# Designs tried in a protein design chat: miniprotein binders against b1l550. Part 96

Target 1, 279 residues: b1l550
Amino acid sequence: MRLPEELLERARDIHSEAPSHRIKLDRVGSFGLKVPVEFKGFLLLAEADVWVSLPEGRRGVDLSRQVEAIYELSNPPKDPFSLCREAAISLLEKLNYADSSGVSIRFDAPLQDGESLKYYGVEISSIASDEIINKIRVEILGMTACPCTAELIRAYKSSEIAATHTQRSLGILEVSTKAEHPDPDKLASIIERAMSSPLRTYTKRPDEGGLVIRSLSNARLAEDVVREMIHLFLEEFGHLPEDTHILAAVRSMESVHMHDIYAERSFSLDEIRKEISSH
Below, E stands for the ipSAE of ESMFold2; O stands for the ipSAE of OpenDDE; V2 stands for 0.75 times the mean of E and O plus 0.25 times the DockQ between their complexes.

## First folded at step 9 (miniprotein)

Design kb9 (at its last look DockQ between E and O 0.01; V2 from the best seeds 0.00; counts 0 for: pae E 25.7 > 1.5, placed apart)
Fold by OpenDDE base, look of step 9:
Structure kb9 (fold): chain B 279 residues (1-279), chain A 94 residues (1-94)
Amino acid sequence: as target 1 above (279 residues)
Amino acid sequence: GEIRVTVEIEKDGKRIRFEWRFTSPEKLEKILKEIERIIRLFGADRVRITVEASSEEEAERLADELRELAERLGYDEIEVTREGNRFTVEAERE
């Protein structure tokens, strides 16, 4: 059943009314939308959030217009990066009372692994105001081997490659920049290269053995992984604006403990360059 | 070399700035198309696009493409200025 459109003439516009309390809101929007995106030749159904700011003198946001804005831009499906930027700008234009807007898109990104696929998690965002800030968060699982236990076992058995406990570790890179979004595949690659070894969807016996041996021969603390991530990031993305902000983190799901080990560093490019140059 | 493209759009006193930094010339076409879409979506009355490249020749080529874009978008006042390897295209419409 659809109500007669004539009712709109008789009904109060609740959204445009003055609120009971004149307070600005930072974000008002629709969360958990599903939108199609094209990524690396795949058509994916992504989760999306859209929002705008609300001035103190307006009771509510035109939520239907927000949803319309992103879906207009989602057909035909396009890359999530341009979709985020374009939708953020469109929101500011369509909702003229807003001084800021934002879009976030989340999905599992496919990554080729031999004849199969593995994946990493990605969240792509754009926030528009007087400028556009682009944010990307990449999360990918890898494997770490503990160097401390390895050293103990080496001392005990005098072996060249010492046994040690291994575990899955989640690597995280989050980048916020006034430039375009960094390449998520490159970010994922940085994380994997910083780990003791990557994970595989499947392995043949010889390949599995090799994977484990590589991990054991490249034992790293969670702290080592974070530092390596930062180092590799600077090599690949040093051309980004100096005020670009980065979070590098690792959560190691330790196999000998009931708890996880966590390490992180937050920094801007200008800050970290100064730090490194001082040594 | 590194190419930097900065875009400022304005409508009714509202301004938005955004930027690209890239080393691959292949990305330029995609960026130009996106700039066009954004300008249309926003309905900008004024645009300022700055391009900086490693060579003057490359920057000039890019500036020409941006001028043509402004013309296609219906801007009637277009000015191009140069400072070294930096070109600025300013366009306005009523």
Scores: ipSAE 0.640, ipTM 0.867, lowest interface PAE 0.9, mean pLDDT 92
Fold by ESMFold2, look of step 9:
Structure kb9 (fold): chain B 279 residues (1-279), chain A 94 residues (1-94)
Amino acid sequence: as target 1 above (279 residues)
Amino acid sequence: GEIRVTVEIEKDGKRIRFEWRFTSPEKLEKILKEIERIIRLFGADRVRITVEASSEEEAERLADELRELAERLGYDEIEVTREGNRFTVEAERE
């Protein structure tokens, strides 16, 4: 049962009142919304967050208007990058008391893997104020091979001796820029190329042997993978604005450890170029 | 017959595994030397060596040699369990 509409006419507008404590809030919104998106010919179910800033003089936001902004733009389904940017702009227009808005969209992106598909994680964001900041985070699994084990094998005289110590590693690239979102497939490619070998959905035995041999021939520490990711990123995306911010990271899921190994570097394009040119 | 040796090393909560497979018993001396080098290189707090030998006599001889190796490396607590052709040496130190 709905309450009578006449009550709405008599009720106070709680949201527009001043709060008891006049403190600005950075993010007030709805998190974990399900929205459809179209990505590279696939119809995907994505997860979205929407928010606005709340000035110190306003008690609350109308959350239904926030949710409405993204749902109106998501039907029919469209490109998630356009949806993200357009929804952030719409939020700021519809909730004119806010000085900023934000939208995040998360989905698993398909990537061709021989005759099959594999998937990698994508989260995009657009934050609108007097300008738009676009953020993208890509996460993809690959394989790494321990160079310590490779060094021990190098010391052997017999070809019958085999070493084991390969593991899955999660590579992460996160980019924040005033330019449009970088292509997630290119970011995923950078991560995979930085590792000892890519992971496949399935392999036949000859292909499986090739992946293992590649991993052993291209042994890398997590630190090496992060450095290689940065190098490859600069080759592909060095043209982005100088204040573009990047996080490059690897979490290695060591099969014989109680814990993960983690390495990361954050930098702006301006900062890293100065660092490299000083050596 | 095939001989399989697995060495599991623990240092500072990290565990690392090495595996050898060979058919020539003559290579045993070289492999034991390499196991010793690995243990010394990583400074292991705990070592677990599992061997699947080709015979019971070979298993008994290898178990004795690996116990002596662990003693030589300074391990305080050494336990050997044997079942037919297979044995495990577990060693730990301070």
Scores: ipSAE 0.000, ipTM 0.075, lowest interface PAE 25.7, mean pLDDT 80
ESMFold2 (binder alone), look of step 9: mean pLDDT 79; pTM 0.776

## First folded at step 10 (miniprotein)

Design g0 (at its last look DockQ between E and O 0.97; V2 from the best seeds 0.79)
Fold by OpenDDE base, look of step 11:
Structure g0 (fold): chain B 279 residues (1-279), chain A 94 residues (1-94)
Amino acid sequence: as target 1 above (279 residues)
Amino acid sequence: GEIRVTVEIEKDGRRIRFLYVFTSPEKLEKILKEIERIIRLFGADRIRITVEASSEEEAERLADEFRELAERLGYDEIEVTREGNRFTVEAERE
């Protein structure tokens, strides 16, 4: 049953009323929306969160306007980067009582792997106030080989290629910057290159053997992976603003243990450059 | 060379700044289109676009493109100022 529109004229605007407690809220919005995006020639259904701040004198946010804002911009589907920035601005314009807005879009990004596809997780965000801050988080699985076990086996058996345990490891790069979003494919590539080897969706026997041999030849600690990620990131994205913030992390799903190994470093570009220059 | 584009848009006293940093000229077309969309979405009464490039010539060319953008969008009183390899396009509309 649809209520008559005429009732809207008689009803109190609950959202515009003064709240019982005059407290500002940082984020009020709709989470778990589904929006289409275009990414590298693929049309993807992404999950989206939209929000704005709420001043202390207003009871609620016009949630319907928030939803309308992002869907208006999602038709026709566009790249998620532009969508985030444009939607953040649109939210501020449509909800003028808000001093800040935000949009987050999450999806699995396709990555070509021969004739098949692999993927990485990506979350693209923009937060608007007096400035726009863009955030991107990339997560991709790779493979690590343990150098410690390799060394033990080498010591025990004289072999050119020492056997060792291998496991899947999740690499994470999160970047927050006043510049445009960094290229997620480049971020994913950095993570893969920092590990012992990438994962493959489909391998023929020769390729599988080669992949494992490569991993064994590039045995790395979780700590090594994070440091390599940072190094490669600086080479590729050193042009970003100095106040750009980065989180580099790896979670190694250890095959010989029931627990995972985790390593991370959080830093700004300014901070890490000073650190490296001091050595 | 590195190109920096700083965009400031203003409406009814609200000001928003955002930044593009890129090295490939091929990105310029995409950036121009996005900036145009943002300006329209926001309904900016005033815009300030600052371009910094590796050479004065490149910066000037870029500034001209943003001037043309402002003209297309119907802004009046478009002013272009120079400081070295930095050009600033300012425009207002009633």
Scores: ipSAE 0.760, ipTM 0.911, lowest interface PAE 0.6, mean pLDDT 92
Fold by ESMFold2, look of step 11:
Structure g0 (fold): chain B 279 residues (1-279), chain A 94 residues (1-94)
Amino acid sequence: as target 1 above (279 residues)
Amino acid sequence: GEIRVTVEIEKDGRRIRFLYVFTSPEKLEKILKEIERIIRLFGADRIRITVEASSEEEAERLADEFRELAERLGYDEIEVTREGNRFTVEAERE
């Protein structure tokens, strides 16, 4: 049922009133919205959050306008990156009392894996105020092989057999920049290339053999995976603004341990260049 | 060659600045469409677009494209200032 619109003349507009306690809020929004997006020809169901700041003199936010800002733009489904940036601007226009707005969009991105597909995690955000800050986080699983155990086994047997423990490792790149969002496939590629080997959806025996050989030939400490991610990132994205901030990390689910190993480094582009140039 | 596009939009005293940095000329069409859509969504009365191109020839061509964008958006007063590889398109309406 729909209530009569003439009631608006008698009802208080609770949202526009001053609150009992005049305290500004940093994020007031709608979280967990389901939105369709188009990515590389795929129609995906993404999850989105939208929010705005709320000044001390306003009691509530018009949540229907927040939802309208993103759903209006998501039909027909389109590129999630454009949707994210455009929705952040639309929020400021529709909710003109806010000093800032934010949008985040999460989805699993398809990636070609032989004759099949695999997926990696993507979360993007755009925060708009007097400028727009765009953030992207990419997470993808790969395989790592321990070089310490490989060296010990080599020395022990003095044989032609190479062996070590291998495990799944989660690689993470997170980029915050004033420029448009970096391409997630390129970020995923950087992470995979930094690992000992990619993980596959499925393999046949010759492919399994190749995967093992690749991982043993490229055994790496978690620390060196992070260093390689940074090196490859600079080659691909060194053109981004100097104040672009990056987090590179790996969590290794060590097959011979009951615990994980974690390594990370955060930096800005100008910071890392100074560090490299000083050596 | 790197191309840098800085967009400033303004409506009723609120100003927003955003940036695109790209090397692939194939991205230009998508970027122009996104800029046009953002300006329409915000309802900007005044815009300022500054472009740093990779060459003077490219800057001349891009200046025409961004002037055309301002015309498509219906701006009445459009001014283009160019110096070497850099140009600025300023437009306003009421």
Scores: ipSAE 0.696, ipTM 0.900, lowest interface PAE 1.4, mean pLDDT 89
Fold by ESMFold2-Fast, scan of step 10:
Structure g0 (fold): chain B 279 residues (1-279), chain A 94 residues (1-94)
Amino acid sequence: as target 1 above (279 residues)
Amino acid sequence: GEIRVTVEIEKDGRRIRFLYVFTSPEKLEKILKEIERIIRLFGADRIRITVEASSEEEAERLADEFRELAERLGYDEIEVTREGNRFTVEAERE
């Protein structure tokens, strides 16, 4: 059923009316949109949120114009980083009453893993106002091995190969910057290199044994992993603006505890450079 | 060396500033195309693009590419200014 278009002339423009209370809203938009994106040769289904600020004197946002903005830019599918930035700009142009706009895009990124693929989580955003702030969060699982238990077992048995518990650990790098989004594959690589070993989607027994032995020989506390992630990040992304903000975190799903261990550090590039240079 | 491109676009009193920082010259083509798309999407009446590079020659070459972009986009008043290794391309349409 399709109503006659003549009814549009008789309908009130609800969105342009004064609200019941003159209160500004920070984010009003369309959330959970499915959009195709092209990422490093892969066609992926991503999930997007789009929003704008709503001034105190306006009752509502034209949501159809928000959906139009992102879908026009997603056909044909394009790089999600350009899509994010371009859609945020398009929203401000299409919805001129807004002071700011934002776009967030989430997807599982494929990463080559031998002859197979594994996946890591990516969430990006671009927020446009008088400037564009780009944010990216990468999450990937790895393995950690406990050095404390390894030392206790060594003292007890003097084994050359550390006997200790291993567990999955989730590594997190989040970057907020005025520059373009960092490459998520490089962020994922930093996280994996900081761990005791990476995880695989598929291994045969000899490869699995080798990965476990490597992890046991490279035992790391969650605190060690966070520090190493920061060190590796500075080597790769030290060129970003000094006001770039980073969150580095690890959540270790401890195999010997009913609870997780968590370690994090947030910092700006300016802050961390001064801290390190004091040594 | 490091290349820094700052873009400022303006339309009907709204100004937006954004930045690119990269070390790989091969990223320039992708960045130029994205900047062009953003300018077109916004419908900017005035643009200001500042390029900084480690060498004056490299910065001047890049500034010339942005001057050509402004010409292709149909801006009427195009001005290029220099301060050391920093070049600024300013363009306006009527």
Scores: ipSAE 0.672, ipTM 0.885, lowest interface PAE 1.4, mean pLDDT 86
ESMFold2 (binder alone), look of step 11: mean pLDDT 83; pTM 0.835

Design g0e
Fold by ESMFold2-Fast, scan of step 10:
Structure g0e (fold): chain B 279 residues (1-279), chain A 94 residues (1-94)
Amino acid sequence: as target 1 above (279 residues)
Amino acid sequence: GEIRVTVEIEKDGRRIRFEYRFTSPEKLEKILKEIERIIRLFGADRIRITVEASSEEEAERLADEFRELAERLGYDEIEVTREGNRFTVEAERE
């Protein structure tokens, strides 16, 4: 049974009514939407959040128009970067009472790993107001090896082979910029190159031995990894606007401790250039 | 060389500015298509696109692409101005 369309003519417009309290809301929207995206030749299922600001005098948001905005732009599936920017613009056009709009899309990105694939985490967003701010966060696991324990063991026996504990470490790069989103594969590459060794989906014993030796020969503190990530980021993305904000971080899941080690640095391109030039 | 594209779109007093910075010429076609889609989605009455490139010749060619885009989108008043290696395409609907 379909309800008569005449009911829409008699029903109150709840969303346009005055709220109980005249308070502006920063983000009101539809969260956890499933959206297909095309990423570097792969069709992936992504999770999306869409929102707008709500002025103090309006009770609610047209949620159906938000969902329509992103789904209209998702068929056929397209790259998630264009989807973020276009949907944010569409939301501002469709919802004229909003001061700002935003779209966030999350997915696991495949990365070629020999004849197999490995995956890293990607979250992107675009926020539109009087400008568009694009944000991307990339997280990928790698391996680190402790240089402190390596030196203690070398001193103990004068070994020519570095022996130390290794652990999985999560590398994080987050970039907020008025320019287009940086390529996540390049961000993932920067993180992996800063680590003692990348992780693999699978290895045969000779290859596994090689990765372990590589890690042990390239022992790095979490602090070392963060500094190297920043250095490599500046080589690849130093052309971005000077007000681009970056977060570089590493969380090391210490194999010899019940707790993790964490190191981070946030900075703008303007700030870091001045710091480096003073050294 | 490095290319910078700055886009400003305006409709009914709302103005939004966004940017592209890239070094690969292969990205230009995708960027042009995205800019076109954004302009159409917003329904802009006025657009201003500024292009900067390492050479004047390159910047002029890019400005021509955006002038053609404005014509294709139906803007009646199109103006192209130059300031060194910077070209600006301004378009308005009447």
Scores: ipSAE 0.657, ipTM 0.882, lowest interface PAE 1.5, mean pLDDT 86

Design g0r
Fold by ESMFold2-Fast, scan of step 10:
Structure g0r (fold): chain B 279 residues (1-279), chain A 94 residues (1-94)
Amino acid sequence: as target 1 above (279 residues)
Amino acid sequence: GEIRITVEIEKDGRRIRFLYVFTSPEKLEKILKEIERIIRLFGADRIRITVEASSEEEARRLADKFRELAERLGYDEIEVTREGNRFTVEAERE
């Protein structure tokens, strides 16, 4: 049922009223919105969150303005990075009482895999205040092979290719920067190159054998993978501002354990350069 | 070479500063279009765009594009200043 629009002139403006308690809120918004985005030639269904800060003297946020902002910018569908930054700016313009705004967009990104596609996870955000901070998180599965067990088996029975356990490992790269978002395909590539081998959507048996042999011949600890990811990241993205913050992590779903192995390192570009140059 | 573009937009006492740093020249057109859309969305009364490039010639060409943008957007007062390979375009509506 639709009520008469003239009631808007008589109704209280609840959002503009004083709250029960004068407490600032950091994020108030619309979460879990479905939005179309165009990513490298693909039309994808993404999920978005939009929010603003709420000052201590205001009871509520104009939520309809938030939804309008992102949907107006989503038609026609555009790349999620521009959508993220433009929507954050639009929110601050439309909701002038806010000190900050934010937009997060999540989707599964297609990556060419022979004649098929595989998918990796992408979450991006833009937070606007007196500056814009852009954040991207990329997660992709790969394969690792244990070098410790490989060495033990080689000592027990010498072989050109030592047997060892293999498992799926989740690689994670998260970047927070004042510059534009890094290309997620390049971040995914860094993660895969740091692993013992990438995973495939499907393979024929000879190709499966090849991936297993590659993994066994390139056995790596989770700690090795994180260090290699950092090395490759610095080669590709060392041009970003010195205060850019990176998280590199690997979660290895160990086939011989009932638990996972996890390794991570957080750093700023300034911090890591000083660490490396001290040696 | 590296290109650095710093954009500052202001409306009704609210100021927002944001940055682009890239080495791939092919990204430039997309970045310029996004900057224009952001300025329009915000409805900025004042803009300040600083461009830095590996050469003065490159930075001047970029600054000229932003001067043209300010003119197209109807800013009344436009100033371009230079400090080596760094050019700043400042524009304001009266």
Scores: ipSAE 0.658, ipTM 0.882, lowest interface PAE 1.5, mean pLDDT 87

Design g11H
Fold by ESMFold2-Fast, scan of step 10:
Order: structure tokens, then sequence, then C-alpha cells
Structure g11H (fold): chain B 279 residues (1-279), chain A 94 residues (1-94)
């Protein structure tokens, strides 16, 4: 059922009215929108949130204009990074009362895995005000192996490759920058190379054995993985602005414990370079 | 070498600044297209694009690309300024 359009002329403009309390709101928007994106040759279904700031004197946000902003830019599907940045800019133009706008887009990114694919998590955002801040978070599972138990078993067995417990570990790299979003495939690669071994979508016995042996011969503490991720990040992305902020973290789902082990480090490029140079 | 592009756009009193830093020449065409789309979406009356590259020759070539972009978008007042290997393209309309 469709109501007559002439009712729009008679209805109050609720959004432009004064609110019950003169309080600014930081984020008001449409959350959980489904949008198609094109990522490195794949057509993917992504989930998006769009928002703007709301001034203390205005009761509400024009939510239909927010949805129009992202949908205008998502047809035909385009890369999620350009979509994120362009939608944030479009929101500020369409909603001139806002001091800031933001867009976040989440999807599972395909990554070539032999003859198959595996997936890792990507969340990106762009927040626009007098500048644009771009943020990306990449999460991918890998394997870690305990070096302490490996050393004890190596001594006992007199073997070059010692048995030890292995577990799935989640590697996390999050980058906030004034420059464009870093390539998520490169972030995922950094995480995987920092771990004892990557995980596979499927393996046959010989390949599975090889992965286990690789992990065992490259045993690493969660602390080791975080330090290696930072080292590899600086090699690949050291060209980013000095005020770029990075979070490197690992959550290891310890196979011999009822609890997880977690290690992290947050830093700016300026901060970490001074730290490394001073030692 | 490393290329740094700083873009400032202004429309109806609102100004936004954003940055691109890249080393791969293949990224340039995609960045140019995105900047063009952003300028059009924002309805920018004034733009200021600063290009820095490791060589003056490279920076000048890139600045020419942005000058051409400003002309294509219909800006009336276009000014290109050089300071070493740093070029700034400023344009406005209306």
Amino acid sequence: as target 1 above (279 residues)
Amino acid sequence: GEIRVTVEIEHDGRRIRFLYVFTSPEKLEKILKEIERIIRLFGADRIRITVEASSEEEAERLADEFRELAERLGYDEIEVTREGNRFTVEAERE
C-alpha cells in the first residue's frame, strides 16, 4: 500500500525539529546494509554501516539519504576501498548539517590456496571530516607450535624436529592511516609468514604431514609472532605517513590449556622507528 | 620512487583533505579516477592537489595529469606552482 505523496506537504519534518535534549550524537546511521563489492576479480556480498554526526539542535538524520549514498556508488559493484572512501565523502555532501561521516565495510576475502580458496576477514572504514582517516583490520588463522615443549622433546628424542603441541592462532593487523587503505592480501601474507605455518582449506596426508613438520621446525611464541609481524609490516609498509597507527596481535587457542594466550602491540610508525633506532 | 599526492577539496565552506602514498605506477590511473569521482561527488568549487615524487621530472608529469583533470572538470582558474620536486595544482570555479 502506497500513501499519497501530497501527504508529504502536510507532515511535520521530524528530523529538522529541535530534540528533547540538546545533546550531540557521534554516530547516527544505517547499520547492517548488504552491498555487493568487486574484490580482486571476485563478486562478493559485503556488509556495510554508514553514519554521520548529529548536531545538538537537530532531532534526527535523513536515513534514506544515507542509504542512497552508498547504493548509488555500489551499482555496478566496485572495489570496497573506493566505495568506502567515496561513500563517506558523499554522505558529507548530502547531509550538510553533519560534522563528520563514516562508512565501514566487512567481508570475507578469498585467498588462493593451491587449487582451492581460503578466506580471511577484512573490515575497512573511512571517516571523513576535515580529513579522511582510513582504517583496515585483517584477521587470518594460522598455526603456532610451542618452542618450550619442542626443546624438551628434542633433547629427549635427539631429533632435529621436536614434537610439541600445536594450535590454531588468530593473527590480527589493524592499520589507521591518512593514506589509502593498505592491500589486505599483503597484510594477510605478513600474518601468515609470521606464524609457524599457514592453514589450508584441504590437505591430503602427505601435504598435511608437511604442514605439521613446517610448524614444528618453526616453533614460535605468540610474542615471537607479534614481533615478526611488526618487522614484516615495516618492510612492506614503512612508506606510510609517520602518524599511521598499527595494532599487531595474536590470539593463540592453546591446545594444552582451557584458556587462550594473547599478545599485542599498538604503535605509530614514528614511535616504533625511534624505539628500534635507540637500541 | 615514492609518490605522494595530497588532495584538498572545498564546497560551500566545507574543506576535506586526503592523501595517497604509493610506489607502483599502475596505481596512478585508479587513483586519478577515484579523485575525479570524489571531486564530482563533493561538488568541489575549489581544489588543491599537491604532488611530490623522487624526481622533478616525475612530479611535473604527474602535475600535468592533475592540471588536465582540472581542465576536464571545468575549472576556470587553474594555477600550477613548483617548489623543487613538489608541484601544486590549484583550481576553482564560479
Scores: ipSAE 0.590, ipTM 0.860, lowest interface PAE 1.9, mean pLDDT 86

Design g11Q
Fold by ESMFold2-Fast, scan of step 10:
Formats: structure tokens, C-alpha cells, sequence
Structure g11Q (fold): chain B 279 residues (1-279), chain A 94 residues (1-94)
């Protein structure tokens, strides 16, 4: 049953009132919205968060206008990058008291893997104010092999190819830029190439043996993987603005330990170029 | 070579600046369409689009594309200025 409009007209407009404390809030919005997106020929169900800044003199945000902003742009489904940027702009147009707006969209991205598909995690955002800052985070699992144990076993057995323990490792690349979002498939490719070997959704028995042997012959520390990710990123995306900020990280789920190993480096393109050129 | 497009849109005193950097000319059509959608969505009464490319001829050709976009969007006053390989298209409507 819908309430009479006359009753609603008599009610206080809570959101436009002064708050109990004059404190600005950075993000107020609708989180966990389900939105369809079109990604590289696939129709996917994504999860979205939409928000705006709230000035110190206003008690609340008009949440219905936030949902309208993304809903109107998501039907029919469109590419999540354009959806992200356009929805952020729409939020500022619809909510004129806000100094900034943001939209985040997350989904599992399909990646062609021989005759099958595998999936990796993607989270993108666009934050609009006096400029638009685009952010993308890609997470994909791969395999690493311990070089320390490999060397010990090689010495013990006098073998050219040493055995060692292997583990799943999560590779992470996060990019914040004033330019358009980088292609997530290229970011995923960089991560996989930096690992000892990629993981596969489906392998036939001969291919499985090959992946294991490749991992053992390409043993890498988490620190090695992060450095290689940065090197490969600069080769592919060195054209981005110099104030582009990158986080490269690896979390190795150590099979012989109760704990994980973690390595990361954050940097701007300007910062890393100066560091590398000093050698 | 590298192409840089900086878009600045304004409505009722609110100004937003955003950037495209690409090396693939085939991206231009998609970028033009997105810029058009964003301008319409924001309801911009004033726009400023700066194009920078590796050659003056390429930058001029791209600036002409944006001048045509401003004309299609119904802007009243359109001005194009040049500094080397950088062209700026400025447009306003009432």
C-alpha cells in the first residue's frame, strides 16, 4: 500500500535538515546493487556501489536518485567502464550538493583458456569531482614454486631439475589514473606471465604434467614475481600519465606453512622511472 | 603516435576535467561517442576539448572532429586555437 502523497508532503524532509554534528562525510551511498553489464561479448551480473560526498550542513543523501543514476544507464546493459564513468557524472548532475561522486563495479571476468573459460576478479571505479580518477584492480591466481627448497633438493639429489613445493599465489595489479581504465585482460596477462605458471580451468593429463614441470623450472620468490609484474607493466602501460599510481602485489598461500607470504610495491610512473634510470 | 584528449565540461559553475590517452587510432570513434554521451548527460553549457598528437596535421584533423561534435551538439559559439601540435576547441551555448 502506498502512503498518500498528502501525508508525505506533511512529513519532514529529513535529508535536507542540519545534522547533529557539522561533519563532512566522504562517501554516502547505496552499496551492493546488482547490475547487468556487457563485457567483451558476455552478459554478466555485476555488483555496484554508488556514493557521493555529503557536506557538513546536510543531514542525508537522496538515495533514490543514486539508484536512478546507475539504473537508467545499466538498461540495456553496457560496458562496465563507460557505465562507471557515466554514472559518476550522472550522480553529480542529480545531487548538486555533492562535491564528489563515485561508482565502483565488481565482477568475475571470463578469459579464454584454450577451449574453455577461466575467471579472474575485476573491480573498477570512477571518482568524479573537478576531475575524473579511474581505478582498476585485477586479481588472478597463478602458481609459484619455492627456489630455496628446489636448490636444496637439487644439491641433495644432484639433479638438473629439482623438486620443490608449489602453491597457489594471488597476483594483484591496481592502477589509479586520470586516463581511461586499462584493459583488465592485459593486466591479468601481466600477472600470469610474472608467475611460475598460470592456473587452468581444464587440463588434459599430458598438459597438467607440463604445467607442473614449467612451475618447477621457473621457481620464483614472491619478491621476484612483484618485480617482474612491474617490469611487464611498464612495457605495456608506460604511456599512461606520469602521475598514474600502481600497486603490484603477490600473496603466496604457502603449502608448507600455516601463514602466507606477501610482497608489494606501490609507486607512481614518475617515481619508478626515476628509480630505474638511476642504475 | 600518442594522442591525448583533455575534456573540460561546465554547467552552472561546476567544472569537470577528464582525460583520454591512446596510441590506437581505432579507439577514436568510441572515445568521441563517450564524450558526446557525457556532455549530454551532464548538460554542459560550456566545453573545452584539447587535442595533442605527435604531428600538427593529426592534431588538426582530430580537433576538426571535435569542432564538428560541438556543432552537432548545438553550441552557439565555437572557437579553435592552436599552439604547435596542440589544438583547443572551446564552445558555449546559452
Amino acid sequence: as target 1 above (279 residues)
Amino acid sequence: GEIRVTVEIEQDGRRIRFLYVFTSPEKLEKILKEIERIIRLFGADRIRITVEASSEEEAERLADEFRELAERLGYDEIEVTREGNRFTVEAERE
Scores: ipSAE 0.552, ipTM 0.848, lowest interface PAE 2.2, mean pLDDT 84

Design g11R
Fold by ESMFold2-Fast, scan of step 10:
Structure g11R (fold): chain B 279 residues (1-279), chain A 94 residues (1-94)
Amino acid sequence: as target 1 above (279 residues)
Amino acid sequence: GEIRVTVEIERDGRRIRFLYVFTSPEKLEKILKEIERIIRLFGADRIRITVEASSEEEAERLADEFRELAERLGYDEIEVTREGNRFTVEAERE
C-alpha cells in the first residue's frame, strides 16, 4: 500500500528541526549496504557504510540521499577505490550541511594461487572534508614456525632436520594516506613474503611437503614477521607522503597454546625514517 | 620519475584538496578520468591542479592535459603558471 503523497505536505520535516541537545555528531549514516564492485576483472559483492557529520543545530540526516549517492555510482559496478572516493564527494554535494563525509567498503579479494584462487580481506575508506584521507586494511593468512622450539629440539636430538610447531598467522597492513589507496595485491604480497611460508588453497603431497619444509627452514617469531613487513613496505611504498600512517601487525594462532601471540607497530613514514637513520 | 598531482576543487565556499602520487605513466589516464568525474560530481566552479614531475618538459605536458580537461569541462578562464618543474592549472566559471 502506498500512502497518499499529500501526507508529505502535512508531515513535519523532522530532520531539519532543532535537536533536543545542541551536540555535533561525527558520523551519522547508512551502514551494512550491499553493493556490487568490479575488482581486477571480478564482479564481487561488497558491503558498504556511508556517513556524514551532523551539525549541532540539525536533528537528523537525510538517509535516503546517502543511499542514492552510493547506488547511483555503483550501477554498473565499478572499481571499489574510485567508488569510495567518488561517493564521499557526492555525499558532501548532496548533503550540504555536512562538514565531512565518509565511505567504507569491505570485500574478499581474489588472488591467483597457481591454477586456483585464494582470498584475502580488504577494507577501504575515504573521508572527505577540506581534504580526502584514504585508508586501506589488508588481512591475509600465512604460516609461521617457532624458532625457539626448533633450537631446543635440535639441541636435544642433534637432528639435521628442523622440528618445531607451525601455525596459521594472520598478517595485517593498514595504511592511512592523503594519496590514493595502495594496491591491495602488493600489500598482500608483502605480508606473505614476510611469513615463514604462504598458505595455499590446494596442494598435492609433494607441494605440501615442500611448503612445510620451507616453513621449517624459515622459522620466524611474530616480531620477526612484523619487522620484515615494515622493511618490505618501505621498499615498495616509501614514496608516499611523509605523514602517511601505517599499522603492521601479526596474530599467531599458536598450535601449542590455548592463546594467541600478537605483535604490532604503528608509525608514520616521517617517524620510521628518523628511527632507522639514528644508526 | 615520481609524478605528484594535487587537485583542489571549490564550490560555494567549500574547498576540497586531494593528492595522487605515482611513478607509472600508465596510471595517468585513469587519474585524469577520476579527476573529471569528481569535478563533475562536486559541481566545482573553481579548480586548481598542480603537477610536479622530475623534468620541466614532463610537467609541462601533464599540465597541458589538465588544461585540456578544464576546457572540455567548460571553464571560462583558464590560467597556467610555472615554477620550475611545478605547473599549476587554475580555472573558474564566472
Scores: ipSAE 0.655, ipTM 0.880, lowest interface PAE 1.4, mean pLDDT 86

